# VH-VL binders against Large ribosomal subunit protein uL3c (RPL3), part 23

Target 1, 266 residues: Large ribosomal subunit protein uL3c (RPL3), of Bigelowiella natans (Pedinomonas minutissima) (Chlorarachnion sp. (q7xyp4)
Amino acid sequence: AAAARASSSALVALPGGRMIEVPHMTKDYRDVKVCSRQRKWEIREHMRDPIKMGLMGTKAGMTTYYDDEGIAHPVTVIALEAGNVVTQVKTKETDGYDAVQLAYKETRDRTIPWPERQHLRKHGNVKAMKHLKEFKIADVSEFTPGQQLKAEELFEVGDLVDVSGTSSGKGFQGSIRRWGMKRGPMSHGSKSHRQHGSIGCSATPSRVYKGLKMAGRMGNERKTVKKLPVMMVNDEEKYIVVRGSVPGKKGTIVELRPTKIVGKHC
Short names: E, the ipSAE of ESMFold2; O, the ipSAE of OpenDDE; V2, 0.75 times the mean of E and O plus 0.25 times the DockQ between their complexes.

## First folded at step 12 (VH-VL; framework fv_zigakibart)

Design n6 (from m6 with heavy chain Y57W; at its last look DockQ between E and O 0.01; V2 from the best seeds 0.00; counts 0 for: pae O 11.6 > 2, placed apart)
Fold by OpenDDE, look of step 12:
Structure n6 (fold): chain C 266 residues (1-266), chain A 119 residues (1-119), chain B 107 residues (1-107)
Amino acid sequence: as target 1 above (266 residues)
Amino acid sequence: QVQLVQSGAEVKKPGASVKVSCKASGYTFTDYYMHWVRQAPGQGLEWMGYINPSGGWTKYNEKFKGKATMTSDTSASTAYMELSSLRSDDTAVYYCARGDLYEGYFDYWGQGTTVTVSS
Amino acid sequence: DIVMTQSPSTLSASVGDRVTITCKASQSIDSYVAWYQQKPGKAPKLLISDASSLQSGVPSRFSGSGSGTEFTLTISSLQPDDFATYFCQQYDESPYTFGQGTKLEIK
């Protein structure tokens, strides 16, 4: 019977060259519920209180998780580098909206602009960090400048998160790749195999309409993958594992935000 | 042929720290997890956590977070567990136990290390 | 945490007797149960894994059964060497937990 259980262990390199192993988990993942239009996967009911705050992380890589049933799950390991420190708390009274600003990824003082450096010092006396992001939340009263956030306090296995980041840049791409346009004839003397074709009419409107799909830059845009289940959280080893892919290449910064859930389950 | 040999008994005062060692032999040290289990006098068994010697990944029982620190030295095929801020209720026999990477049962055990905390 | 309730806490039996120890899980844990034998002053010894898989070197008089929430360890004919404390353990979910133990003593 033991031989029937699959292994989920895999080595993943974290930023800085530290190697970790995503360990085999017994029932830890089996209690996760995925609630989405495309990924309706219910293992157990989602009973946890809504996540109150997000975190920043670094995409470390993807691997495969095998659960106790031998089912393979694509997962992304998100490293938690030095940071996720509260720098500023914005309130409706002071700024017109409630938000918590986090600093992420420790860096040298000289690598950040002086105004930003002074901002970090003024607000919580935070050391130089490379990234600043604001998280809009309903209740900011629990957060204070200088506070170090911990992933295990904010996230649990089974939580759903929206992961935002910058997608991989693909450079300047043709209309076929960028927009899924069809190619022209490949035979019968055709010389317009991958050309865009017509871009408008002559007399009316005698111009190209704004927004016409054409060749151009593809990728390198902010994208959000919604409703990803958290599979593992480990503050000691400084990583979070989520099911599915997240935007960007290895080493890119991602934002983990609470999924907006309407209702108790979905 | 598989053997786990633990360090000798320890007597400590409250507030002190103790580090227990477990030397593994007869198998590839990195192919198995090393678990730690304690047993208070006349009591049952309590799982404390484990370490994967391959990479050093650890998982603790929430009860022992901050109390126990697990480490390993692959070159010496030895696992270590450090207990900090010892209290009288930390008095127990501590066992290292080998666990498969895929299963959570323990097929080989150390002889145990008695840790006594007394003023 | 999953609670493993083991019964009885103490069992008196004679050599040759059929002995049954029961372990109940607070929730369904499939077959992820192990049984251990512990003698005084010694480390536990694994007897059975996956509820019914007898380990190498363990006498055939030992057997395990059960799935879900109810598990049993059976000794078909008790031998003098079998007087010890027995523990069940679940490894379905972390933290792994043990039963409180059953002390098997001579009648």
Scores: ipSAE 0.005, ipTM 0.469, lowest interface PAE 11.6, mean pLDDT 85
Fold by ESMFold2, look of step 12:
Structure n6 (fold): chain C 266 residues (1-266), chain A 119 residues (1-119), chain B 107 residues (1-107)
Amino acid sequence: as target 1 above (266 residues)
Amino acid sequence: QVQLVQSGAEVKKPGASVKVSCKASGYTFTDYYMHWVRQAPGQGLEWMGYINPSGGWTKYNEKFKGKATMTSDTSASTAYMELSSLRSDDTAVYYCARGDLYEGYFDYWGQGTTVTVSS
Amino acid sequence: DIVMTQSPSTLSASVGDRVTITCKASQSIDSYVAWYQQKPGKAPKLLISDASSLQSGVPSRFSGSGSGTEFTLTISSLQPDDFATYFCQQYDESPYTFGQGTKLEIK
């Protein structure tokens, strides 16, 4: 029963499945060498897992969670409010990069500006949602507009996640800016599509006005807490439990993403 | 010509399940939400929920959460609603109804499916 | 949940009469009201959306008005085909809810 040494990675799987034995740091911080250009390239290209899809939630609070063995865990409960619906799917062919846009937290449709409602209609016929966020991922082929994401399909107990939170009232795409018009009277029963009755839309742009955003911005309060273990996933009761704390106050909208593997320095 | 044709009447015993179908025609099935509305004998109308056929997104009236399950088959332009653990108070006429994306009213209705739960 | 209270529950009238059915919402719902007609053994039929917008193919004798919390359906000159049950429905927020119905009877 000899004394144990500090553990370190000996063999690392790289993106694309190739295995490389990465040399460990030889000694103390004083002996750290600057990596060659070739070595930096190998680390960037071969020591990352493919980026997988995440989802959004709402910080519900913290508590103590007792697992099946009775062990106490300080945990944060993240509620899964109505949403997590795929809207726009971007591909390298169509947009120059691969991404999935996700809509979260249903709101009354008449409170969302016409341009945002048209965007949601075009991309999956999605009901009005308060938050739209883009997730850049490696493989978008399994996602279609209008698809409902389920947390149990994306995360398992024991998975590590990075949780990002942006404080409300000062954020960017954390809320949809409101510009819109009241829907007009119906003129046809056989042509009752909203497209057919929505003539003469006098919409203002859905984007923020230039200058106002730049002048009034209070900075970026977004923070990411990394490598939080998933303790429980429950789509029936609409929550995820992670160990530890997440950014923001109760009610903060958070983004859950699978943890990226960070390569070892030289 | 928009048309919603539902499956025929069902007689079931308590504890059984039933799956009602709603075949849509005359429009692009994935452009509209499909809603389900129930009407108990001699009573008013109750909204049960909807499904977005283009991705399977659903929303349920809390009253029917856990009782009803809504699905769709886009290749057949058909929506389904399954009721589980049937009780005598589930006896009603069940309608499918088409709704526009941003409107919660229903411009076309199916003929209704009578579900009778008796021992 | 938004409660829609419909009055009267039963209305007796003669062919040619002008009738009015009212709905009150438990909170302001702007103009997000639809009206339906239902005949015995048949599915409801949409008459009016957005409080006052007449559905295509619905006779012009039907009209709707109101905003906020009070809404009315008016039939300006009753025809024999108009004797049915009428429902109002709000669609401002989920769950969407209906009034209890007004049965329009002859005499």
Scores: ipSAE 0.000, ipTM 0.496, lowest interface PAE 11.0, mean pLDDT 75
ESMFold2 (binder alone), look of step 12: mean pLDDT 94; pTM 0.958

## First folded at step 13 (VH-VL)

Design p1 (from b12 with heavy chain T57Y Y59K; framework fv_zilovertamab; at its last look DockQ between E and O 0.02; V2 from the best seeds 0.00; counts 0 for: pae O 14.5 > 2, placed apart)
Fold by OpenDDE, look of step 13:
Structure p1 (fold): chain C 266 residues (1-266), chain A 120 residues (1-120), chain B 107 residues (1-107)
Amino acid sequence: as target 1 above (266 residues)
Amino acid sequence: QVQLQESGPGLVKPSQTLSLTCTVSGYTFTDYYIHWVRQAPGQGLEWMGYINPSGGYTKYNQKFKDRLTISKDTSKNQVVLTMTNMDPVDTATYYCARGDLYESSGFDYWGHGTLVTVSS
Amino acid sequence: DIVMTQTPLSLPVTPGEPASISCRASQSVSDYLAWYQQKPGQAPRLLIYDASNRATGIPPRFSGSGYGTDFTLTINNIESEDAAYYFCQQYDESPYTFGEGTKVEIK
């Protein structure tokens, strides 16, 4: 008897309430380029030109994809809302570094400050956008203010991307969870199971050193998850799917950047 | 009604490039894979490759990998097969077929096929 | 590549009798097997998917069985309209490969 196939339909809600189904990828994940596992010369034959530019997106949510082998793949759907328009091109000559500024997430004119509105108008007559981010790139010559970037032109299935965003806030957390500290004994009369313990010495230094790892707020920090494979790119439906988790909750803004590959293997 | 229709030249000269278009209708274009299959006269079926219209991922038979390209035009609901360096041995009826995007359950709909003859 | 071998390549059948076609895979393809019917001058038509499921609109006289490497297409009470080529296909691993085809002829 053939094993029942798991549901291949993964539904994810995009901003605005549109539902998408993540399509089945018949073993396509095996074709994902992983530099760390391949020799440089083997990769070169299958590698396209390096990704030159990033995009902003909105984390729409996570879902599970089941492949033909019944293997579950966690994926994150990143919605591409209105935006990803080039606002300004910075060059070494003008600004001291090369970068492309993108505007993302269309908003009403009244919701952005006047200086920012004027900036958007001055540089490419771009509509009011809520977010502005710069992407440092080696060659800015291909970008012009007012240019709408397309995900399908920048990313292909199998590309590795670094996804940056603000991580989920976890509130005030103890030292064990926050810093991975060990707990105390649970028996033998111990009363210090999850307590922090000593935070210094009395005579020297007679103070708590700055930066001592203690309990405190965890999350809500900029984090980057590196080397996530792009599983799907769809400009028509305005989303990108990456394998793995990305920082933040649903609805948070994320930045997709080309993975910085260093070393001898790529 | 689901329909697939191949279109392109019926005659190609040796060493030239073949371009075939598969136009689909009757369903959401991005919900199914499009496969290309060819059949030489009096011979069996040979799978060439597929494209995922949702994302544009392609997979090719290694036999054709160096000279076959499959692309899509979502705005037109079309898939295009491009094959370079055509040879008389490539004379065949070329089919586009729909594959289930979610269940991978064979090819449920086929085009009528288009005969391509490679001759000088 | 997974090689699909069909037997027999030619199958003469009398109307009303059952016909059986075998398909053997060079390696296990689980239930990722389809059967197609192709009549002269026509495109293939899907008969069976996932080794044993009938496609929409396919008569009950068509049935598929098997798992792994050995598969069988059975046509019960064969009719004159069933004269065609029949192909098996695996879609477990790329490249997706077809059998050689079996010509079913009506006596």
Scores: ipSAE 0.000, ipTM 0.461, lowest interface PAE 14.5, mean pLDDT 84
Fold by ESMFold2, look of step 13:
Structure p1 (fold): chain C 266 residues (1-266), chain A 120 residues (1-120), chain B 107 residues (1-107)
Amino acid sequence: as target 1 above (266 residues)
Amino acid sequence: QVQLQESGPGLVKPSQTLSLTCTVSGYTFTDYYIHWVRQAPGQGLEWMGYINPSGGYTKYNQKFKDRLTISKDTSKNQVVLTMTNMDPVDTATYYCARGDLYESSGFDYWGHGTLVTVSS
Amino acid sequence: DIVMTQTPLSLPVTPGEPASISCRASQSVSDYLAWYQQKPGQAPRLLIYDASNRATGIPPRFSGSGYGTDFTLTINNIESEDAAYYFCQQYDESPYTFGEGTKVEIK
């Protein structure tokens, strides 16, 4: 809907073409600078805070946000597509560590391998999703398989987040690649699809999807941009706005995690 | 030279919201944390929270998380404590105190305190 | 929450003699420990910070020692003006808790 004092430059297209406005009148924006001599106490306390849960999203685009002082801020809009549903909850007793697995971005059943579909069914009977990612957190007791996470319950304006994603790599979302074997090179047959909605002309793909390889890539393709302030969270319109740039081009799947380190060691 | 002064109502009815103001002078407002500490009659001291006036970062005692807000007004050299849903057990003397922004040197300057009584 | 336990809770003292107050933390607070003096109707006054450093303007008859969990405030040559309540405070981990206090009385 319409936001007070929204400017024409605040419009951003989400996946699927819906336009949103980024309100100019964000009430609270906190600039936490802990490298300065005035913030030493805050650094010491932050290192003791327990690690909280994060989310996944899709980079929708960048725009300019003007604060109440008239200062322009480059911001990235991260869309919250269908997903962020808890699948597996891991505990020290069951798996040796505490973690919550999220499923993100709904897709057709035929798009994912049968073993991955069975994994989703076993862990909360979750719909077919393109991406699975683990979040290691301090306390998993609030999370149950099948639970829908809401961004406004996890983040608020002024929080610092680390945003991880796969930067532009050859063929990540529009190509099919082969995977090597542990013993001897060979191609592995699999079902697959291309990004941008293209399905067809599929023949002899060597790529095999596995449950633990749905999000991110190995090697130098994964980037994390740290300490980005959350400028806005909106579950109704399904987006989060962070200050600054985020890895990858429009459409890149990203992981938002609460920042562990909020300052510099001076 | 350094002075902190609490101001606010001395009597608050149950369920009302308390608002106390700490006004500082004699030093640069943004160079020191301001902490709030209370002391019930005949009892010990209880730390409530602090604010960094330089950026507005706050930390609260979890006992008060949903009731307590600490805010600042840099133009007036003031820090404001707001507590909702006051109860007679919240009757106490409320102090603001100054803390070192670089390392804690304890709370080196305190206000004189203001007694807040919560009763019908 | 880190519990700060002071002993004794009441300490009658003779002028000119030394006195000691103990403070024990329920877990290590390193040297992030302060001592305060509070006279009736007044705000607390900082005596010692970082376990052993005297605050500005504090007479040398006040001294602090300790590290980790056990801390001691020592008052040498007790004077009549030293009759007050004394509190320890840890500031290692939020919430920054205080001890129960020790009432020092001059006979």
Scores: ipSAE 0.000, ipTM 0.426, lowest interface PAE 12.3, mean pLDDT 76
ESMFold2 (binder alone), look of step 13: mean pLDDT 93; pTM 0.951

Design p2 (framework fv_sibeprenlimab; at its last fold request DockQ between E and O 0.08; V2 from the best seeds 0.00; counts 0 for: pae E 10.7 > 2, placed apart)
Fold by ESMFold2, fold request of step 16:
Structure p2 (fold): chain C 266 residues (1-266), chain A 119 residues (1-119), chain B 111 residues (1-111)
Amino acid sequence: as target 1 above (266 residues)
Amino acid sequence: QVQLVQSGAEVKKPGASVKVSCKASGYTFTDYYIHWVRQATGQGLEWMGYINPSGGYTKYAQKFQGRVTMTADKSISTVYMELSSLRSEDTAVYFCARGDLYEGYFDYWGQGTLVTVSS
Amino acid sequence: EIVMTQSPATLSVSPGERATLSCRASQSVDSYGNSYLHWYQQKPGQAPRLLIYGASTRATGIPARFSGSGSRTEFTLTISSLQSEDFAVYYCQQYDESPYTFGGGTKVEIK
């Protein structure tokens, strides 16, 4: 393991310091865009399938894996930290819609406010978790409060997933860094040219609720990257690998959901 | 005025099933879990599982997984516990208990149902 | 699963004296500064009765002579002045992690 650590840039560190190397993948996903009569029917049928359960993970980093022919593929490793435990299960009869709430990333008890901790106790006696997210799905009958979800039971290699997370927007401090960069004439190029043309466009929030601190174009936003192929699922080593880029920096919490909308290429 | 009233004692043969009822009264049935705990003669208490009557969700101790089934009938505020493939070791008094939703203490218990498995 | 160990198995105590019962968990049963440790009393032929919940909070209708203390893995039930109705078996239970296990019991008996 020491030799692998020193001699390879293809290794990815998971949260907690474990190192992994992404194994080869044998499937070729480039052929999914081939348009045929049967393929068109399959795409339409998939768009009608019930929405299935997803998972949460932590962006661990990007690396390269090589297929059997030596072709490099950029991939993102998503760590599965302690969590992905079902909490509240909502039904049309109890809450007016069907959903499963998922708890992710075990944390110390003192981090969680009392009302949220009581919620976790009520719904399956779940340990303190840093993140709670709701997944609206078609069939909630197979999920029980306190149930541990496993990625290998939810995703297979070749599945397409949508990955949601918060985009990186700034370095460390909030409003101070943003305000400081606009002070003085620090812009060059096209920004100066559009100084008069920008009068007609503003970031004024006309439909704002209370609680908006700063209406604007800057800051972290939720983003979803769609139709990323799952390259590897490993519950033993606690990671999922997807092809391509995923929102956010290393350490960003992401939500993986099965892709509902497959591209309409013909 | 909270009461949990269980069905009467039963005698069963090995391999049979038993279904014990627990009727709740004096409180809102769906606001609390119902747990099942058994006690063999001269022995301690053994937790078997629970049901949340609100959604019908259950959790069973691994020892009983596959043999126990718990159901709830909201219309009559009654929980049922069915234990299949009975063995002589299953001879015990079976209690239902109301579990607090947040702290999980069992503040009200049924009177107990003796199930005897005679080979 | 969390193993709950009670000691002693039997405690012989004279009426009017103090009884001290111990309960040990194989791992911490604390969350949010609260211990999910409950105490029950069971008399012969009867269902258990809740005495103490959250390690130290007396249930409704429980006399002040019953008190609980402890945290994490070590817990104590104290009966400050035993009455004739207090001779029974006492169980601790953890409710932190399924299965919600009970201790083996401590029988408090006369003498």
Scores: ipSAE 0.006, ipTM 0.512, lowest interface PAE 10.7, mean pLDDT 77
Fold by OpenDDE, fold request of step 16:
Structure p2 (fold): chain C 266 residues (1-266), chain A 119 residues (1-119), chain B 111 residues (1-111)
Amino acid sequence: as target 1 above (266 residues)
Amino acid sequence: QVQLVQSGAEVKKPGASVKVSCKASGYTFTDYYIHWVRQATGQGLEWMGYINPSGGYTKYAQKFQGRVTMTADKSISTVYMELSSLRSEDTAVYFCARGDLYEGYFDYWGQGTLVTVSS
Amino acid sequence: EIVMTQSPATLSVSPGERATLSCRASQSVDSYGNSYLHWYQQKPGQAPRLLIYGASTRATGIPARFSGSGSRTEFTLTISSLQSEDFAVYYCQQYDESPYTFGGGTKVEIK
């Protein structure tokens, strides 16, 4: 009965309209989950390796991922659309820093201006891509312009990744929702249940400080969710599955980077 | 002189795979895309996909996704097209063609490779 | 996908006469003032040969009797005076959007 439920809930639509079924948890991830002291150490040591290259993807949606023990995990499927091609390799000598520029999401030529097309031509003879992003890495020597990156070569099940993207727009929100402020009294004659309250003092500073948290637009800003475990990598079907939620609506572009781990937290 | 030379005719059984090669010469191999186009007997031209030989970036027509794999070997200026799970409907002449990145015309073509799928 | 429609399917013309071939795209294939429309000639047992690129530019080595015109969705290939070697199948192809589709072809045959 548990197995039958797992198959129906793991269906996710990828860009282009094709549907995928997220498979059960692999043994490798299971081993990571057991969280033995030895395994934790191994994971931490692995994460201390030089920063590896990241990828861009498209948020396809969320679903439930069941492991072999029947435990349900909330996961996000990130589609790998046409792209993730190396364009420009920047080095300390030429640009003052080491980075690899990736092009993502192939598009029609008419949607890209001529100068940008020339840039793509010059750096790897790359097709018109909608997104260009730089990834700072420790060693750029392994990358060449025009190189197609594969997810399975960059990420393994159990790896921790930081996923960056533009968060969902929430519109104009009050201070309680936007900043987590507390509400006022709801009884005893209170007329300020959800009002902001004081915004400063009269004589000093005789102004409202810049940056004071107030009501305003919420969301539609760059956010990063850190330390998300990779649950599945599939280059054949062109998707990555990470545990947890990632920024943005379905169809938004996200960046996956290896997690920078400090201390004992992994 | 720019030339694309393809491998010879192939006869395969249904369910098998075929790998056709296209050797390029007479130009800088990494400056142009290689496209694959097939033509069934008495039929029109059908675009299958392309590969950027510079880094191996590929794009396939939806019809062939999951069955076609294009690869490039820069050391010998050769592109390969592998088609798996062959069907009788895959019987056709397969062409490789050189294509510009943005202008997109195919200015040079291979001689074609006949692939026959028969039981 | 962009559907390319060629007409007529077969065109019977006498040597020396003018031949006009039509190609229609299901949507505009123009970008930045250029048309991503190309014409090919294919003779029996041979690979296609590029005739016209960008709707109107003759490829290298193509005789002046071949000309292309059109924009957006309507394109025309004209052979001003048909020669014996011009009897072949002609294809139009768009490169505006993947998949890069071909027309069904027009067979030019001797009347």
Scores: ipSAE 0.819, ipTM 0.919, lowest interface PAE 0.6, mean pLDDT 88
ESMFold2, look of step 13: ipSAE 0.000; ipTM 0.374
ESMFold2 (binder alone), look of step 13: mean pLDDT 94; pTM 0.960
OpenDDE, look of step 13: ipSAE 0.721; ipTM 0.858
ESMFold2, look of step 15: ipSAE 0.000; ipTM 0.383
ESMFold2 (binder alone), look of step 15: mean pLDDT 94; pTM 0.960
OpenDDE, look of step 15: ipSAE 0.749; ipTM 0.864
ESMFold2, fold request of step 16: ipSAE 0.000, 0.000; ipTM 0.382, 0.404
ESMFold2 (binder alone), fold request of step 16: mean pLDDT 94, 94, 94; pTM 0.962, 0.962, 0.962
OpenDDE, fold request of step 16: ipSAE 0.757, 0.815; ipTM 0.873, 0.913
ESMFold2, look of step 16: ipSAE 0.000; ipTM 0.448
ESMFold2 (binder alone), look of step 16: mean pLDDT 94; pTM 0.960
OpenDDE, look of step 16: ipSAE 0.765; ipTM 0.873

